# VHH binders against o26223, part 127

Target 1, 191 residues: o26223
Amino acid sequence: MKLLWTSQHIKVTVHIDGKVSKMDVLEAIKTRRSIRKYQDREVPEELIDKILDAAMCGPSAVDERPWHFIVVRNREMLEKIPEVHPYGAMVKDAPVAIIVCCDSSLEKIPGFWVQDCSIASQNILLAAHSLGLGAVWTGVYPLEDRVEGIRRLFSIPEHVIPFSVIPLGYPAENPGTRDLFDPDRIHLEKW
Below, E stands for the ipSAE of ESMFold2; O stands for the ipSAE of OpenDDE; V2 stands for 0.75 times the mean of E and O plus 0.25 times the DockQ between their complexes.

## First folded at step 6 (VHH)

Design v96 (framework vhh_gefurulimab)
Fold by ESMFold2-Fast, scan of step 6:
Structure v96 (fold): chain B 191 residues (1-191), chain A 124 residues (1-124)
Amino acid sequence: as target 1 above (191 residues)
Amino acid sequence: EVQLVESGGGLVKPGGSLRLSCAASGFTFEDYAAAWFRQAPGKEREFVSAISWGDRTTYADSVKGRFTISRDNAKNSLYLQMNSLRAEDTAVYYCAADRFPYESKLSTPGYDYWGQGTLVTVSS
């Protein structure tokens, strides 16, 4: 049996090695970090399904839900992503990546698909974190060269726009959390 | 999405037997690590038995040799066969499924999907 101490000595938790404790929503939001180093360990399909279910639960403009997802596990394909995405070097080392896409034929109100796909992307990051995985959002849209590079690499049709590439896996780093609260950004009643 | 419904609870005399069932919808038990927990009035929920995705079983010391956990993939159901029941086995029994299908867990916080519970009363 393994023991895990909480930092404030308020609980001693007995864990099986690799087990993740359940997080509440606020804890998940506050402790999620971008993870770019992954264990050489497969992510079960069941966890990917849970993550994508969470991604599709996000709000969308006029309930248009324009998102489509490409799940990439093929090592050769993951290794080609850094060639078209200069800041996506970590993708080649991930066991899996999710490409968040917008099907423009599903768009009901022009331009809001960006917000819809941003929400889906963030839900992927939060869901992954809550399940003991690490992930990072690598930007594709609105950088034209990255959009076309990813489109070509994954045979994405003209009506579909790749929005983000999110590699994920069991984390091999722990960057710790950050205190990002800034009261100077909060204005009451007026600017 | 995921729903678990327990059945089979009831009143039984000491030394008797009961079989609890847990029916699943929205997923297949074959793909999940699943467990039975119980909670007596005024007490915290405690582990009873677990079955992993690979059908490895684990039992609490208090029920070893008396209880048997199993599943039936054709019926998408989880079972707990309870033999040689004692007054101390009186509790509401809960079916639980783990979000991580490949690992057995021995504590309540490790399970994300829960049934409503079924009452077992062992009384003479």
Scores: ipSAE 0.000, ipTM 0.075, lowest interface PAE 22.5, mean pLDDT 82

Design v97 (framework vhh_7aqx_2; at its last look DockQ between E and O 0.07; V2 from the best seeds 0.00; counts 0 for: pae O 11.8 > 2, placed apart)
Fold by ESMFold2-Fast, scan of step 6:
Structure v97 (fold): chain B 191 residues (1-191), chain A 125 residues (1-125)
Amino acid sequence: as target 1 above (191 residues)
Amino acid sequence: QVQLQESGGGLVQAGGSLRLSCTTSGFTFSDYAFSWFRQAPGEEREFVGAISSSGGSTDYADSVKGRFTISRDNAKNTFYLQMNSLKTEDTAVYYCAAKRYTGFSWKSPSEYDYWGQGTQVTVSS
């Protein structure tokens, strides 16, 4: 069952053909918020595919694109994530989570995989928002206990590094938007 | 200078126990994750067990789970491997190793910054 949702602060249109509509890029960036409460409603695989396509479109150092993704829908597995990730309590309530990983065998420039996986993570958040979903980035790397816990829980190989866990679903909260523009952080021509 | 020194190895009968110690110096102990590796003659170094820099997480090779326990004592700059129910196939040189965490698995020997010289463990039938 489809749920149509709209708000004046977020200009999202849903088409009758079942396609979620466009949101302007600047609007998506400015209105995206971390969402930690989700409706009891499954996310269609087509939307996950669109989100992952967007994740893979991020810029990457020397085009190394070291990212791999684990899509977790299994309730028992989602319920185990808080055991290895203390700030991941909301994951058990999400219909799905994406684990962003770095395959170090694909790395061409040492250390830039962190930026690459950060870009992929942010694209997941923005794409989810543009499609009417809510998501939150829960940090895994560089926290050793979380990295090794997630690696063990999902049988991730030793050459692959779990970077972030991003639960997502249809939002059950609306925190509104913030005005974060600070001109004191902008310097013209020099510091 | 950085040093890791193993102790507690030796000869033991199958079914017996040994406690290995690795005493460290020359770095901030609490910043490092610690592991034990072992190497039988003619083989590569294999992972045995690891403990995170926080001490909150451990991992073990499947062959030693339930028999071996890794622990650390930050006040003594020393970490340990308690080896119970020893088997003849546990015979190897045991190496302690230390790494600052980089995201790479504890099971990768190449990721370790510092290594001890090794201590022989021989389990007789």
Scores: ipSAE 0.461, ipTM 0.793, lowest interface PAE 2.2, mean pLDDT 89
Fold by ESMFold2, look of step 7:
Structure v97 (fold): chain B 191 residues (1-191), chain A 125 residues (1-125)
Amino acid sequence: as target 1 above (191 residues)
Amino acid sequence: QVQLQESGGGLVQAGGSLRLSCTTSGFTFSDYAFSWFRQAPGEEREFVGAISSSGGSTDYADSVKGRFTISRDNAKNTFYLQMNSLKTEDTAVYYCAAKRYTGFSWKSPSEYDYWGQGTQVTVSS
């Protein structure tokens, strides 16, 4: 569902396991891990709505917002994704997947849609994590056979480009925390 | 200088077969998707078929599905159109075209970077 259950500009309090939970944004960024194993448990539509709301909050080139999202819950369709996406095997085990797409008719600056859809995709991952879900970004664009395979499978029109497939669900694994900061990647004033 | 050169056209009786070749030079062959287009007198160019850079995906116009097969040979920098069960309405100048993959349609002539000069195919009854 793309519709929000409320039109008001208020924060919605989400109850998870009987507790009100809010995650600091830096904590979410630092602790999010790719999750490829999911519980056999449905993801409520209201959580998908919140995730897609977050996806659409990202900046885009000249506010072009070129993104569209396909929500896939149909078991037969989820099971077909690995047939056209060799590294998408975990998608068949997910209760739901989100396909992030670019609608080229919405582009205002050619070529920036890749950055735009990447921002939306990362927001999906962070929002899912903050709601107690696990997700992983599986790459579609720029791999020609994957793009065309997903386009055919989901009847995506010529002017729309599937960018990523993001399976998600309640996690059935915990990969742990990493320390990835590398000061050698930081250059002051010049290279 | 990038060059695409069609060959294999000619006169053939209806129901017959022809194989067109498009030999390429001046770019890295494996980086490009390829298509065949055709144009009959007084008509606009019509998409015939396309093959992806990897060769793993193909697409065809409805009018040729099941009769035409596009393929590529990376070792020879050449791609092909096998035309079987030819009909008089297949008579046209056939053009090969190349582009880098963009995620958008293969069917629009304006999307293609490079074109051959064309080869005539004439199907007689």
Scores: ipSAE 0.005, ipTM 0.346, lowest interface PAE 10.5, mean pLDDT 87
Fold by OpenDDE, look of step 7:
Structure v97 (fold): chain B 191 residues (1-191), chain A 125 residues (1-125)
Amino acid sequence: as target 1 above (191 residues)
Amino acid sequence: QVQLQESGGGLVQAGGSLRLSCTTSGFTFSDYAFSWFRQAPGEEREFVGAISSSGGSTDYADSVKGRFTISRDNAKNTFYLQMNSLKTEDTAVYYCAAKRYTGFSWKSPSEYDYWGQGTQVTVSS
């Protein structure tokens, strides 16, 4: 009885040809999944730059753009993040992580920075996906223990608030697609 | 080199006012929260008040609430303790302190990175 190990070839269609096929925006949004497993492969700086560029293209309240980004590639630091972030276990396996932060001194209207940083974080996820990378949003704010943990770990000053940690890498999993459309969540004209 | 220097202390009558200043150098002023502590003879150093790095938040010991106010001037790398309605029990050496991290409390001296040398405030009856 030859146990045919059907090696489910996760056809990561790495289009070898340098042409990063640009995903349609809707495609990127609809097909994006949280990726928590990564290949042992470095992410080129060029891709990180593109991701960060995208992160900074989102709108912000009165154009306050309060976001800062810490790019973490240091293995020791990546391995320390799970110690202060219980749900960030996958970060230790990623070749790179982006920490999205808010500089409160840049805030023009109180409280909108959460929206601003959320938009930036989502853009990171979408951009990563469009570039053939996997990422996951691990929430830091508003949990004080995580906020303080990340703050101390990365020597973040008090006026800067760590918001999210986003590990990135070439995906080593394929969670598949899901349909999240729910018409019951749509209300016309009124609730 | 990091320096914090208190000034403005002295002798004042009960009911009077003083304004202490803490001038800082050697670090990015805007990155730090600042606090005032005081220590009376034979007593432990106690929290007086704090101001956040952004200046948007302040906290005060109950004993000084309504009488003391902390402010900061980023352009001058200086923060202040305005002391009104001074009491004899306010007599102490006042210390300014700097903290870069928020931590859980501004009240713990051990959480502060830098300290001034202190300035004497004496309130006479």
Scores: ipSAE 0.005, ipTM 0.253, lowest interface PAE 11.8, mean pLDDT 89
ESMFold2 (binder alone), look of step 7: mean pLDDT 82; pTM 0.832

Design v98 (framework vhh_7aqx_2; at its last look DockQ between E and O 0.01; V2 from the best seeds 0.00; counts 0 for: pae O 12.6 > 2, placed apart)
Fold by ESMFold2, look of step 7:
Structure v98 (fold): chain B 191 residues (1-191), chain A 125 residues (1-125)
Amino acid sequence: as target 1 above (191 residues)
Amino acid sequence: QVQLQESGGGLVQAGGSLRLSCTTSGFTFSDYAFSWFRQAPGEEREFVGAISSSGGSTDYADSVKGRFTISRDNAKNTFYLQMNSLKTEDTAVYYCAAKRWSGFSWKSPSEYDYWGQGTQVTVSS
């Protein structure tokens, strides 16, 4: 059966709505879509905990782990994000958002925090998807006006850099699956 | 060579106005965020206000908010501080500073790559 073939590679067991579910990691990667419409349904805190645990499992430069996360559920604050983030309109409709930040005091190799926080951000998207949630990465860094706006709004300290805002919730849309494999992007031995 | 030069300082009566200019050369002006800092005798440099590289975002110290306005003119490579409703507490040497923005806050003097020589502003009672 198709499940047995996919289970022979990698198995991931996750909870959806308090129920145990199963999604192959390659399936999660291939089927994750940006979701910008959410049901009027609360996301349990235990799912957020699992997502953030996954976010912190990512590799980082010299194991510096420079990330910090702000969990935003307050309706007033979610509604203010679009005021400083012009492409974050869907955030006000999400039941929760996660702000991924870099604490520069943890940085061991200058500049690699961008890769570190990108890895954490992608892990949030994949973990959310595997738990039956939809999410989208809205960019903050390196856009100066967005970074300073988010910093001001959430009282983020001067040595901490907001990197991304990730609204999430139970999806109210289904964009479908894409086939994005492009062999012309693969170069053997040299360019 | 990068150069920042303040001008427009001087003596003014309390309640008056001054406009400071910071003329720049030696770098691509539009790539830089700019700030004004000030320093009174015996004090550390104090953040006054900043403007983003795009000009779309500004920030001000609470002590000057509503009285001071920062602007930039990319065509003239010049950064301005309009100071209104001046108080004797505003007396200080004012410095312009420039940085390529890299994600850190505007308020830390150690984050700035280039500094002007300063211009004295003295507010008399």
Scores: ipSAE 0.000, ipTM 0.360, lowest interface PAE 10.2, mean pLDDT 88
Fold by ESMFold2-Fast, scan of step 6:
Structure v98 (fold): chain B 191 residues (1-191), chain A 125 residues (1-125)
Amino acid sequence: as target 1 above (191 residues)
Amino acid sequence: QVQLQESGGGLVQAGGSLRLSCTTSGFTFSDYAFSWFRQAPGEEREFVGAISSSGGSTDYADSVKGRFTISRDNAKNTFYLQMNSLKTEDTAVYYCAAKRWSGFSWKSPSEYDYWGQGTQVTVSS
């Protein structure tokens, strides 16, 4: 097995390993929780690279894969996010945030980019959880004020739409478990 | 039917002020984001300022920040551009524009659903 990843300093690194995740997929899905409190501890670039690799592995309508990502580590920039995103207060306390964006020039079918970027965002959350990190999806699209504020703050081009802001770090909280299974939402054969 | 009509343009001395108005009809005003664009002779259309459909957010071109203010009055179906400390470089035809916001930038002229016919602003030294 060859593991390929890129970092800010190394374009491509080839690592041969037989790594097995400590958490299977079903466990990761069931135990992932939104984490809004983070340790004052740096997240290694290698983990961010793994998370972004996983983000890009989501299904995409007609394989348009319109996602682009901004990785924000600059403290001053993180502190400005709450000014344009009222429910993003926790972002200023995170060591890093990922902004998931849609490059509309890559869009092949109108509207499906929202689903594509939602899948990429969820993969970021799951990958972070599986690597021992915590993250939370803070909504940007479809809220006009947040989209335009984030676009301005990060000099995002006119044809690119910021979709979500996901702060992440080593967790400083351990939220409880919920049982969300609701059989009343399952219909057999017909409505 | 849908109409956007500019008013308030004219001739003004450098350092002066003008207030442009855009009166609208034919759509639900509160559902739309509004912008002002300008075009000087021989130049491309330039974004000036925008206000969100909620009225909670505004954005301005760097060249006008601190001098121009965009606002909206939902009760009057009208939005405005207050232009202060005018410079000769502000001379242009000013267009009001409306878009039902869809995620695309306020600065993209092609994303606008409706446009006014333009009003001339001339700033003399």
Scores: ipSAE 0.531, ipTM 0.835, lowest interface PAE 2.0, mean pLDDT 89
Fold by OpenDDE, look of step 7:
Structure v98 (fold): chain B 191 residues (1-191), chain A 125 residues (1-125)
Amino acid sequence: as target 1 above (191 residues)
Amino acid sequence: QVQLQESGGGLVQAGGSLRLSCTTSGFTFSDYAFSWFRQAPGEEREFVGAISSSGGSTDYADSVKGRFTISRDNAKNTFYLQMNSLKTEDTAVYYCAAKRWSGFSWKSPSEYDYWGQGTQVTVSS
């Protein structure tokens, strides 16, 4: 019984051609997946800039825009993140991570910063995907141990709250697409 | 064919400065991280410094930190080693290297895909 090891050639169609194929917004949303495996390839700064630009384009409560972003490329720091973030194991394998933070001093209305930072985080994911990168949202807030861990690790001041850690890289996996549409979750006019 | 070519080496007095260049061809420059190594006579090749593919990260050996700076110019397919405050102990053949995969460490020569032929830097007292 010759166990034919079918080497599933994960054809990661790395569109080598520098042409950042612009995804339609709906396509980006529908086809985005959490990517936790990355190529050992660095992400160009240009792409990070675009991602951060996108992150800052989201709405925020009364336009408070409380977000700050820590871009982490230092390998040692990336490797330390999993020590304080148990579900952030993949971060050590990413060439870069973005830590989304809230500066509480910028908050105009209490509590909406979570929504604001969530929108920013999602925009990071979508932008990354549209640019041919893979990313995953690893939640930090509201888990105190993670918040404090990240805070200490990156010397984040007390008035700034780490919200999420988003590793990014060229994807080394293709989890496929999902159909998540559930009509049972849609209620017309009333519950 | 992939080529890396060092230039800018020579004789310089202690305290002086040199700028090395590594001009590359035969591969997509922007996809590679680059490093400088040096080898003194009778010594092992040692890591000097590296720059990431994006240029956003650099690393330096402790012995050159604060004195040496690595930069890259994607438009010219060239990266550089600016060497200031040169010391006699900086005398070596300097090699440029290219790595497609950044990996966890830039310090291991075995991880690099391509190498230059080297350029001699001599720092006199």
Scores: ipSAE 0.000, ipTM 0.247, lowest interface PAE 12.6, mean pLDDT 89
ESMFold2 (binder alone), look of step 7: mean pLDDT 82; pTM 0.831

Design v99 (framework vhh_7aqx_2)
Fold by ESMFold2-Fast, scan of step 6:
Structure v99 (fold): chain B 191 residues (1-191), chain A 125 residues (1-125)
Amino acid sequence: as target 1 above (191 residues)
Amino acid sequence: QVQLQESGGGLVQAGGSLRLSCTTSGFTFSDYAFSWFRQAPGEEREFVGAISSSGGSTDYADSVKGRFTISRDNAKNTFYLQMNSLKTEDTAVYYCAAKRYSGFSWRSPSEYDYWGQGTQVTVSS
């Protein structure tokens, strides 16, 4: 029965400040937004540890878990990222960024590392949101200039591929929620 | 009918300069990253330098950094290796190579879709 799919879209308003621990998974998914403006406030090391723990809990093809992470807090290094990533201007203003990488030596099935690292990246975004932080996924792979620029900047070995750069911090903007449910994209039994 | 053809090789004295060209046909040049590899007699094929599809990024082997420069000319479907301050150790057959996707590395020969036939560079003392 697909009556639920014909229902009116429900706009969700979540009180994040003081309510982070009460946000359920569906609320986190529906209210997470890309955040590109950050407060001048340091992110505690303990929160980064929780975010990276969540990143590693994602499913991966044949349990290959090919991800490695670089945590960048150094202001000089953050300021260099926009030089090799044209849409990474906000990274210089973030207190911290996580670079999601694939170690190809851990790959068990060809090509699925892209999906694995996408899952890890999304888990970083959701975990950050659940902890009262804002983040944005800036694309690196498969854009050759960005891949090699980031590899060179952070001395990443040739068997490791930088996948995404995710700046994060306490949000200095609130873009609100989106009504994205579209029943015309759901097909019953056939196209 | 994809073709890569090297030119500009030859004999040069140590301390001299050579410019290699690789002319390409049969694909959309701007979609490809390009590299130079070399192979000396009895040695493995080694990476020399690479340039990204946009031309915004380059990479070089440590042995040639500061001496060699890779560049590309999209209007001519050609890319180049400017070799300065040549050493006898630079003597090798030089190959141009093209790849569409970044894959794992610019430095792995197996990542490349197309290869030239090679051009001999001999540096005399």
Scores: ipSAE 0.000, ipTM 0.200, lowest interface PAE 13.7, mean pLDDT 85

## First folded at step 8 (VHH; framework vhh_lunsekimig_d3)

Design w1 (at its last look DockQ between E and O 0.86; V2 from the best seeds 0.00; counts 0 for: pae E 6.0 > 2)
Fold by OpenDDE, look of step 10:
Structure w1 (fold): chain B 191 residues (1-191), chain A 123 residues (1-123)
Amino acid sequence: as target 1 above (191 residues)
Amino acid sequence: EVQLVESGGGVVQPGGSLRLSCAASGFTFSDYALYWYRQAAGIERELIASITSGDSTWYVDSVKGRFTISRDNSENTMYLQMNSLRAEDTGLYYCAAEYSETFYGSEPLFDYWGQGTLVTVSS
């Protein structure tokens, strides 16, 4: 027997064993939206673990896997993030945030860490969505004021670069679906 | 056609109040984060307040407790209630909009800008 619950027009199916029904990968990609409004509800640690597992499953340049993750649940710290990242106002209203970082000492070839951390960040968004959570990518790198602000706030060492801040929570909004397919962006065999 | 139109500016005495409006058209208003900027004479434009598509708000320290940003998605309008106005609040006030799926969020890279409304606080 499946349990259905509705919040803000979002239907989530939960199995009796407490497992959330997972989306297939194409559905997750197509239906994912940035969520900036969250319920007053804690996110279970088990879900965060699954999300972080997904974050580490993406490819990286020469398999360098330069990513680190800071999981932030402390209310005071969440409330301070918007002080150094003004465009991350929603972080103060989220029950948890993940900060994706690059350890430059793990980089094997220059410059690909941005792609690596982007892949990890996107996997966080997709995994969150597939688990019935809402999330949003707030850019930190390459904006120096945000990078240094987050660095200071979380005592991040100089060789580690904060890349993104991703607040997560049970969604309290439903932005709807998008159709972004553009055949004009597809070229066959040559430009 | 996309348009952001600010209104509500004017001349007020110190301690007075104004309410600015930013009327939007030509795009899905509810899918955008909205921003108030201001520019005083001879200085760079500064972010003073923001409201996300999820109604999370942010304020620069100098306006905290005095200014309130809000939005009405049904009217495609953003507001800035300004109380206890000071001489240093004088400037041209701009509204801006950023699409919700943007993760960069930095001036001047917003999707849309208004032309501004002038606020003058003087005795």
Scores: ipSAE 0.701, ipTM 0.868, lowest interface PAE 0.7, mean pLDDT 91
Fold by ESMFold2, look of step 10:
Structure w1 (fold): chain B 191 residues (1-191), chain A 123 residues (1-123)
Amino acid sequence: as target 1 above (191 residues)
Amino acid sequence: EVQLVESGGGVVQPGGSLRLSCAASGFTFSDYALYWYRQAAGIERELIASITSGDSTWYVDSVKGRFTISRDNSENTMYLQMNSLRAEDTGLYYCAAEYSETFYGSEPLFDYWGQGTLVTVSS
């Protein structure tokens, strides 16, 4: 393997394995499953950057874009998350987690930030899946004990609301696909 | 026709051990996160241990190092091995299951609950 050197002494690495194949968006949506078991394999920063780029591509109410993201790789911090988020036990076993937050000072229409951050969170799941990673959305908001616990743990200011914690990594499980289409849920013209 | 059934409760002396079982019928554990709750007389149920579908475990501080949660998906059964039992461990023990695609694992959203098995640690 040959490394490309820059004048700023920043190494540019080339992955030894082939690049991940492009995945169709409908395939990604249909095959994404919540993954709670991860390999002991680091996730490159470049993949996290792509995932967060995708997260920020979501629409938001009046383009308010209220989201902020905390990327957590520190082992000590990942191991502490279940102390305030006991239903997120898998977070301590992930190589990295993304915390999706709302900065309420960016709200332009009160109360739509939940939809905005939900869109960003789902985009994270789909982008991770398309890159060969597994992830799961663990709920923080609206559970006040979880919100306050995560806020304390990561020194999040009072005007910023932690919404979700998304652990991710290369999957160590394959739960298979589901067929969830239910035509009884579809109503034409009226209820 | 879906049931969770706890068993293995009983009376033990302080320092003793018990193994609780939670058996499922009408559904398969493999896609579920599983939980043990404890309820002492006069107080609300307390989450004491969990195991995800990916086998990640969590324990409340009061039971860490003494209790071990495990699952056997081939037998559709979850276990709680309780060692070094104390008087404050006395109570009804419930199991619960949450489908792995849910984003919330709080009590009102659990898909299934058991009826409970009584553990009494007597002096």
Scores: ipSAE 0.065, ipTM 0.556, lowest interface PAE 6.0, mean pLDDT 85
ESMFold2, look of step 8: ipSAE 0.034; ipTM 0.517
ESMFold2 (binder alone), look of step 8: mean pLDDT 77; pTM 0.763
OpenDDE, look of step 8: ipSAE 0.670; ipTM 0.860
ESMFold2 (binder alone), look of step 10: mean pLDDT 77; pTM 0.764

